# VH-VL binders against NAD kinase (nadK), part 87

Target 1, 268 residues: NAD kinase (nadK), of Syntrophomonas wolfei subsp. wolfei (q0aze0)
Amino acid sequence: MKIILVNNRFKENTEKKAQEIAGQLSALNVEVIIDNGLDEPYAGTVDFIMVLGGDGTMLRAARRYGQRAIPVLGVNMGTVGFLSNIEINELAEYLPLILREEYSLEARMMLEVAVFQQQSLLTRVFCLNELLLRSNSPRMLSFALEISGQKLEPYRGDGLIVSTTTGSTAYSLSAGGPIADPQLDAFIVTPVASHIINKRPLVVSPEREISLHLLEEREAIIGIDGQIKMDFGAENRVLIKRAPHPLLMVNLKAKPFFTSIDRSLQRQ
Short names: E, the ipSAE of ESMFold2; O, the ipSAE of OpenDDE; V2, 0.75 times the mean of E and O plus 0.25 times the DockQ between their complexes.

## First folded at step 8 (VH-VL)

Design J2 (from D66 with heavy chain F108Y; framework fv_oberotatug; at its last look DockQ between E and O 0.51; V2 from the best seeds 0.00; counts 0 for: pae E 5.1 > 2)
Fold by ESMFold2, look of step 8:
Structure J2 (fold): chain C 268 residues (1-268), chain A 124 residues (1-124), chain B 107 residues (1-107)
Amino acid sequence: as target 1 above (268 residues)
Amino acid sequence: EVQLVESGGGLVKPGGSLRLSCAASGFTFSNAWMSWVRQAPGKGLEWVGRIKSKIDGGTTDYAAPVQGRFTISRDDSKNTLYLQMNSLKTEDTAVYYCTTHPRYSGSYLAFDIWGQGTLVTVSS
Amino acid sequence: DVQMTQSPSSLSASVGDRVTITCRASQSISRYLSWYQQRPGKAPNLLIYKASNLQSGVPSRFSGSGSGTDFTLTISTLQPEDFATYYCQQSYDKPWTFGQGTKVEIK
């Protein structure tokens, strides 16, 4: 069995713990690849991904590996978020199930984001929480939103969020979007500081295609999961679809979403 | 009301075939891992095989005595588990139970929901 | 295969007695051990999972202990409805295997 152990290189406690766990797994004849963010994603075949840390570390793992249909386990290192399943001190208890592949999976929808310059594909990325289009200057954006070829009235404001249901508790929530059950597949489209008050958040079928482009020359950016930034201008369009593969999250321990909402949001 | 109801048991001759059904209600069948467990008259319990939910791969595992002779399948649209038994032997005579593991492994794969059983008798 | 050996195979007891049943695995199974009760003419039902955790709705007179290879089920004060056959089962390695059973009878 070969696993990737994802940690955050900027937090010494998580790096030390990752090495300890890697040693324990190696003693059990498990091949371990450590991904601390410094190197390119591991390109070879693996059976399992273990994420040590909070929601941010999970977002990086999802972006790097989410389209490979590999089981991903979130292991909490102290701060309770929305994406961890077990605590670090429980890992030894659950290792026999992990090593024997005796666990269940929960699918979480991801976004496929394609950015074009004119008609040429410039980049293609995947994300778990959201795409953000926002102004990169004090001035508002004027932009067009199309949903499966249907043009909505133009938007004017600071930007727009296109979120998964998993991302509904992230930036979308701060911008006034609803909290959604992460077991649902949907897009949540949330305006950011809209100048036009009748632009309400939209909940959209995952089968739709969402397109964005600027209606004026302005400095804008596309943000991905709050971690990746790309320049976006009048020559660009972005197309957003449901990604071909969901993130396959491992469930070893039940995590009741609704009874934990207040605690998880307070510990952001 | 959570319920598992087996059916299809009966008398068959050695070498014969029989298909058992297990109707599920009161829980989300498509999320469940399902097993068959049998009990020869007056004897103990023996795990026969398991099928995972489709989301978890839909794979099957069998105990050695039935490998190659029994096939477990599921129809999630009908909330029904099946056990196809071929090349039956007198040693296969038992009450057959369907049962579940929860998708969350916090119970360490214990069998938490059981049906009432259906009797299969294999004799000349 | 992991072999599970229960002891005793049967016992006679009176209402109010303390009853212990042991289960030994042929290799370490950590805490991947469950206990089941089967009343006459009924399907088994889960009593204990994770070696020592009571299933919801199971009376507190039932308890489990052990880890590794040696496990114990205890009924602290036997009740009339507790006359049944008890099985341990390991879930560490496939095939999932059961002990031979322990029948608890009225003395």
Scores: ipSAE 0.257, ipTM 0.675, lowest interface PAE 5.1, mean pLDDT 89
Fold by OpenDDE, look of step 8:
Structure J2 (fold): chain C 268 residues (1-268), chain A 124 residues (1-124), chain B 107 residues (1-107)
Amino acid sequence: as target 1 above (268 residues)
Amino acid sequence: EVQLVESGGGLVKPGGSLRLSCAASGFTFSNAWMSWVRQAPGKGLEWVGRIKSKIDGGTTDYAAPVQGRFTISRDDSKNTLYLQMNSLKTEDTAVYYCTTHPRYSGSYLAFDIWGQGTLVTVSS
Amino acid sequence: DVQMTQSPSSLSASVGDRVTITCRASQSISRYLSWYQQRPGKAPNLLIYKASNLQSGVPSRFSGSGSGTDFTLTISTLQPEDFATYYCQQSYDKPWTFGQGTKVEIK
């Protein structure tokens, strides 16, 4: 068995714990790769990914490895979030099940985000939570939203979020989006400070494609999961689709999503 | 209502074959890990084997006494679990139960739902 | 294989009694232990999973405790419907194995 431990190099406790766990796993004849985000994603084949930290670390892990259809376990270390399944102090208890592959998986839809310069692809990324288009100035943006070729009325506002159901409890929620069952596959399109006060979020089928482009010469940015930033101008367009593969999240412990929302959100 | 209904049990001679079926309803069958557990007359419970969901690999495991003779399979389109029993022995005589593992998390590895069982009698 | 030994094999009790059943594993199984109730002529019902978690719909008079090798099922106040055979089962390692059972009879 080969396992990637994903931690946060900026969190010393996660680095230390990763080394400790690596030692334990090695003693059990498990090959371990540690990914603290400093280097490029490990390119070799692996059987399991263990994420040590909070939701942010999970998002990074998902972007780096989610397309490989590898089981990913979130191990919480000191923060409350939606993406961890067990606590670090529970790892010893569940480790035998991990090694024996006695766990179930939950498929979480990811986004495929493609950014273009005219017809040229600039970048393609997969992400678990959301794409954000927002103004890079105090002025509102004017942008076009198309859903499966259907052109909606132009949007005016600070920006727009296209989120997965997993991401519904992230920035989309803060922007007034609905809380979605993570077991549901859907796009959530949430306006950010629209000039139309009661502009409503859209729940869109994962079978559709979403495209965005600016309608005027303005400076904007694209944000991915709140961690990646890129400039976005009038000559650019973004295409959003369901990723071809979901993130396979390991489900070792039952976690009541709806009863824990308030507690989790208060700590974010 | 969640329900499991076993069928296919009966009398068979040693060396014979029998195929059991388990019809599932009231839950998303395709997501469930399924097991067979048997109970000889007047005896305790014995795990026979398990099949995972497709998303979890759909792999099977068996108890040593039935390894190589029994095969567990599933048809998710029919919400049906199967137990193919070949080279049957007298010691295979038992009530055979179809069971599920916890639907939300398989890590508990308990049997949370049971059918009423079907009797298999292996006798000369 | 992990051997599961229950104690006692049988016991007599009265309605209202506190009943305790123990299960011992031949090796440590952490908390991967479940308890089942089986009434005569019926299929088993899950009572407790992961040593101490009460299954949904099971009365609160049932409780489980223990970790490692020694586990206990307790019925705080025995009810008429509780006269049955009880089984422990480990899921730490395959093959998953059951205890031999404990029959709770009317005194």
Scores: ipSAE 0.797, ipTM 0.898, lowest interface PAE 0.7, mean pLDDT 93
ESMFold2 (binder alone), look of step 8: mean pLDDT 91; pTM 0.936

Design J3 (from D66 with heavy chain L109F; framework fv_oberotatug; at its last look DockQ between E and O 0.44; V2 from the best seeds 0.00; counts 0 for: pae E 4.6 > 2)
Fold by OpenDDE, look of step 8:
Structure J3 (fold): chain C 268 residues (1-268), chain A 124 residues (1-124), chain B 107 residues (1-107)
Amino acid sequence: as target 1 above (268 residues)
Amino acid sequence: EVQLVESGGGLVKPGGSLRLSCAASGFTFSNAWMSWVRQAPGKGLEWVGRIKSKIDGGTTDYAAPVQGRFTISRDDSKNTLYLQMNSLKTEDTAVYYCTTHPRYSGSFFAFDIWGQGTLVTVSS
Amino acid sequence: DVQMTQSPSSLSASVGDRVTITCRASQSISRYLSWYQQRPGKAPNLLIYKASNLQSGVPSRFSGSGSGTDFTLTISTLQPEDFATYYCQQSYDKPWTFGQGTKVEIK
């Protein structure tokens, strides 16, 4: 068995714990790769991914490895969030079952985000929470939203969020989007400070495609999961689809989503 | 209402074959791990085997006494679990229960839902 | 294989009694232990999972405790409907195995 431990190099406690766990796993004849975000994602074949930390670390892990259809376990290390399944002090209890592959998986839809310049692909990324289009100035954006070829009325506002149901409790929620059951697959399109006061979020089928482009020569940015930033201008277009593979999140114990919302949202 | 209903039990001679079915309703069958558990007359419970959900690989595991003779399969489109029993022995005589693990509970591997069972009698 | 040994094999009790059943594993199974109740002619019902978690719909008079090798099922106040056979079951390692059962009979 080969396992990737994903942690955050800027969090010393996660680094130390990763080393400790790596030692334990090595003693059990498990090959371990530690990914603290410093280097490029490990390109070799692995059987399991263990994420040590909070939601941010999980999001990074999802972007780096989610397309590879590998089981991903979130191990919380004292943070508040939605993406961890067990606590670090519970790991010892569940480790034997992990090594025996005695766990269930929960498929979480991811976004495939493609950014174009004219007809040329600039970048393609997968993400677990959301894509954000926002103004890079105090002025509002004017942008076009298309859903499966249907052109909606132009949007005017600070920006727009396209989120998965997993991401519904992230920035989308702060922008006034609905809380979605993570077991549901859907896009959530949430306006950010729209000029139209009563502009409502849209819940969109995962079978549809979403396109965005600016209608004016304005400075904007694209944000992915609050961690990746790139410039976005009038010459650019973004296409959003359901990722071809979901993130396979390991489910070792029951975690009541709806009863934990208030507590978990404190991280925002 | 969550329900499991076994069928296909009956009398069979040693060396014979029998196929049991379990019809599931009231929950998302395709996501469930399913097991067979049997109980000989007047005896305790014995795990027979398990099949994982498709998303979890759909793999099967069996108890040693039935390994190589019994096959567990599933048809998610019909919400049905199967137990193909070949080369039956007298010691296979038992009530066979269809079971599933607790929903949303991960790797606890308890059996929270049981059918009423179907009797298999192997006798010459 | 992990062997599960229940104690006692049978016991007699009266309505209102506190009943305790123990289950011992041949090796550590952490908390991967479940308890079942089976009434005559009926299928088993899950009572406790993961050593101490009460299954939904099960009366609070049932409780489970223990970890490692020694586990206990407790019925705080025995009711008429509680006369049945009880089984422990480990899910730590395959094959999953049951205890031999404990029959609770009316005194």
Scores: ipSAE 0.810, ipTM 0.905, lowest interface PAE 0.6, mean pLDDT 94
Fold by ESMFold2, look of step 8:
Structure J3 (fold): chain C 268 residues (1-268), chain A 124 residues (1-124), chain B 107 residues (1-107)
Amino acid sequence: as target 1 above (268 residues)
Amino acid sequence: EVQLVESGGGLVKPGGSLRLSCAASGFTFSNAWMSWVRQAPGKGLEWVGRIKSKIDGGTTDYAAPVQGRFTISRDDSKNTLYLQMNSLKTEDTAVYYCTTHPRYSGSFFAFDIWGQGTLVTVSS
Amino acid sequence: DVQMTQSPSSLSASVGDRVTITCRASQSISRYLSWYQQRPGKAPNLLIYKASNLQSGVPSRFSGSGSGTDFTLTISTLQPEDFATYYCQQSYDKPWTFGQGTKVEIK
């Protein structure tokens, strides 16, 4: 069996813990690849991904590996977030289940984000929480939103969030979007500081394609999961659709979403 | 109220076939991992096989003595688990129980809900 | 296969007695151990999971302990309804295997 251990080298002393766990796994004849973010993602075949850290480390793992349909386990090493399943001190007792592939999976929708210049693809990226379009200057944006070719009235404001249901508790929430059940597949479209009075958050079928482009020249950015930033201008268009594969999150323990919402939000 | 009810047991000659059913109610059957466990008269318990929920792949595992002869299946629309038993032998004589294993592994695969069993007798 | 050996195979006891049943695995199974009670003519029911966790609805006179290879079920004050056969079961590695059982009889 081959496992990737994902950590954030600069956060929560996870590097030493990752090496310790890798040694324990190697003693059990498990091949271990450590991904601390410094190198390119491991390209070979892998059976399982273990994320050591909080939601931010999980977001990076999802972007790197989420389209490979590999089980991903979140292991909390400090502050409990929305994306961990077990605590680090429980890992040893759950390890036999992991090694024997005796666990349940929960699918979490991801976004596929394609950025174009005119008709040429510049980049394609996947994300778990959200895409943010926002102004990179004191001036507001004027931009167009299309949903499956249907052009909505132009937007004016600081920007727009296109989120998954998993991302509904992230930036979308702060911008006034709803909390959504992560078991639903949907886009949540949340305006950021809209100047247009009647622009409300939208909940949109995951089968739709969402397109954004600027209606006048402005300095803007595209943000992905709060971790990747790209310049965005009037000659650019972004196309957003459901990613081909969901993130496959390992559930060893049940974690009730609704009864823990306040606790999880306070802990972030 | 959670309930499992087995049916289909009876007398059959060696080499024969029999199909058991287990009707489930009071829980979300489609999320459950299900097993068959048998008990020969006056003897202990023996795990026969397991089927995972469809969302977890729907795969089956069997104990060696029944491999290739028994087939576990499920019909989530009818909340029913099945055991198809072929090429029956006298040592297959037992009470057959259906039982659940929660979809989440927090109990380390404990069998938490049991039916009352159905008797299968294989005799010439 | 992981073999589970229970001791004793049977015992006689009186109401109010403290009863101890042991279960030994042929290899380490961590805490992947469950205990079941089976009354005559009835289906088994789960008492203990994860070696020491009491199943909901099970009286507190039942307790479990152990890890690795050696496990114990204890009934602190035996009651009339506790005369039954008790089984341990490992879920560490397939096939899931049970002990041979311990029959607790009235003295």
Scores: ipSAE 0.295, ipTM 0.698, lowest interface PAE 4.6, mean pLDDT 89
ESMFold2 (binder alone), look of step 8: mean pLDDT 91; pTM 0.937

Design J8 (from J2 with heavy chain L109F, light chain K94R; framework fv_oberotatug; at its last look DockQ between E and O 0.52; V2 from the best seeds 0.00; counts 0 for: pae E 6.5 > 2)
Fold by OpenDDE, look of step 8:
Structure J8 (fold): chain C 268 residues (1-268), chain A 124 residues (1-124), chain B 107 residues (1-107)
Amino acid sequence: as target 1 above (268 residues)
Amino acid sequence: EVQLVESGGGLVKPGGSLRLSCAASGFTFSNAWMSWVRQAPGKGLEWVGRIKSKIDGGTTDYAAPVQGRFTISRDDSKNTLYLQMNSLKTEDTAVYYCTTHPRYSGSYFAFDIWGQGTLVTVSS
Amino acid sequence: DVQMTQSPSSLSASVGDRVTITCRASQSISRYLSWYQQRPGKAPNLLIYKASNLQSGVPSRFSGSGSGTDFTLTISTLQPEDFATYYCQQSYDRPWTFGQGTKVEIK
């Protein structure tokens, strides 16, 4: 068995723990790769991904490895979030079962985000939570939203969030979006401070495609999962669709999502 | 209501074959890990084998006594679990139960739903 | 294989009694231990999973405890419907194995 440990190099505790766990796994004849985000994603074949840390680390892991259909386990290290399945102090208990592949998976839809300059693709990324389009100044943006070829009325506001249901409890929630069942596949399109007071979030079928572009010469930014930032101008467009593969999150321990909302949302 | 209904049991001679079916209803069958558990008359419970959900690989695992002779399969379109039993032995005589693993949780650690069982008698 | 040994094999009790059944594993199984109840002529029902978690719909008079190799099922106040055979089962390692059962009979 080959396992990749994903941690955050900026969190000393996770680095130390990754080394410790790597040693333990090595003693069990498990090959281990550590990914602290410093290097490019490991390109080799792995059987299991263990994410040590919080939701941020999971989001990074998802972007780096999510399309490879590898089981991903979130191991919480004292943070509040939605994306960890077990606690670090529980790892010893579950480790034998992990090695024996005695676990179930939960598929979480991801976004495929493509950013273009005219007809040229600038970048394509997969992400677990959301894409954010926002103004890079105190002024509102004017931008066009198109859903499966249907052109909506122009949006004016600070920005727009296109989120997965997983991301519904992230920035989308802060912007007034609905909380969605993570077992549901859907886009959540949440306006950020729209000039239209009653502009409501949209719940959109994952079969749809979403397109965004600016309607004026303004400086904007694209944000991915709150971690990637890209300049976005009038010459750019973004296409969003369901990623071809979901993130396969390991389910070792049942987490009551709906009864844990209050606790988990404290991170917001 | 979650329900499992076994069928296909009966009398068979040693060396014979039999296929059991388990019809599932009241839950998303395709997401469920399924197992067969048997109980010889007047005896305890014995795990026979397991099949994972498709998303989890759909792999099967068997107890040593039935390895190579029994095959577990599933038809998710029919919400049905199967147990193909070949080269049957007298010691295979038992009530065979279809079981689910816990839903909406780790699917590995228990059998939360059981059918009423179907009796398989292997006798000359 | 992990061997599961229950104690006692049978016991007699009266309604209202506190009943305790033990299960011992041949090796540590952490908390991967479940308890089942089987009434005569019926299929087993899950009572406890992961050593101490009460299955939904199971009366609170049932409780489980233990970790490692020694586990206990307790019925705080025995009811008429509780006369049955109880089995422990480990899910730590395959093959999953059951205890031999404990029959709770009317005194």
Scores: ipSAE 0.697, ipTM 0.879, lowest interface PAE 0.9, mean pLDDT 93
Fold by ESMFold2, look of step 8:
Structure J8 (fold): chain C 268 residues (1-268), chain A 124 residues (1-124), chain B 107 residues (1-107)
Amino acid sequence: as target 1 above (268 residues)
Amino acid sequence: EVQLVESGGGLVKPGGSLRLSCAASGFTFSNAWMSWVRQAPGKGLEWVGRIKSKIDGGTTDYAAPVQGRFTISRDDSKNTLYLQMNSLKTEDTAVYYCTTHPRYSGSYFAFDIWGQGTLVTVSS
Amino acid sequence: DVQMTQSPSSLSASVGDRVTITCRASQSISRYLSWYQQRPGKAPNLLIYKASNLQSGVPSRFSGSGSGTDFTLTISTLQPEDFATYYCQQSYDRPWTFGQGTKVEIK
């Protein structure tokens, strides 16, 4: 059996703990690859991914490995978030289940994001929470939103968020979007500081294709999961679709979403 | 109301075949892991096999005495679990229970819902 | 396979008695231990999971303890409906195995 341990290299306790866990697993004849963010994602065959850290570390793991249909377990190292399933002090209790593959899975929709310059593809990236389009200057953006070939009236404001249901509790929420059940598949389209009175958040079928481009020359950026930034200008457009594969999150213990909302949001 | 109801038990000769059904109601069958457990008359309980939910891979596991002879299947559209028993032996005589265990390991796969059982008698 | 050994195989007790049943695993099973009650002619019912957690709807006179290899089921004040056979079961490793049972009979 081969496992990737994902940690955050800027958190010393997670790096030391990852080494300890890797030693324990190696003693059980489990091959362990540590991904602390320094190197390219491991490309070989892997049976399981264990994420040591908070929601941010899970977002990186999802972007790196989420399209490979590998079970991913979130292990909280401190403050509870939305994407962990067990606490680090519980790992020894659940380790026999992990090694024997005695766990269930929950699928979480991801976004596939393609950014173009004119007609040429610049980059393709996957994300778990959201894409943000926003102004990078004091001036508002004027931009077009198209949903499966249907052009909406132009938007004007600071930007727009296209989120998964998992991302509904992240930036989308702060911008006025709804909290969504992460078991649903949907896009949540949330304007950021809109100056157009009737622009409300939209909940959109995961089968739709979403397109964005600027209507005036302005400096903008595309943000991915709050962790990746790209410059975005009048020569660019972005296409957003449901990713081919969901993130497969491991459930070792029940984690009731609705009864945890207030507690989890206060820790963001 | 949560309920499991077995049917299809009866008398068969050694070497024969029999198919058991288990009708489920009152819970989300498609998310459940399902097992068969048997009990020979006057004896203890013996796990026969398990089928996982489709989202968890839909895979089956069997106890050694029934491996290769019994097949567990499920029809999520009918909320029904099946046990196909082939090449039956006299030692397969038992009450057969269908049962569930939660998808969440926090209950450590305890069998939390049981049917009332159906008797299978294998006799010449 | 993990063998589960219960002790005693049977016992006689009166209403109001404290009853203790033990279960030993042939190897450590952590807390992967459940207890079931089976009344004559009925299906088993789950009493205790995770060695010590009381299943919902089960009277508080039932309790479980132990970890590793040694486990105990206790009925603090035996009631008429508690005359039954009790089984322990491990879920640590497949095949999931049961103890041979402990029959609690009226004295």
Scores: ipSAE 0.087, ipTM 0.636, lowest interface PAE 6.5, mean pLDDT 88
ESMFold2 (binder alone), look of step 8: mean pLDDT 91; pTM 0.934

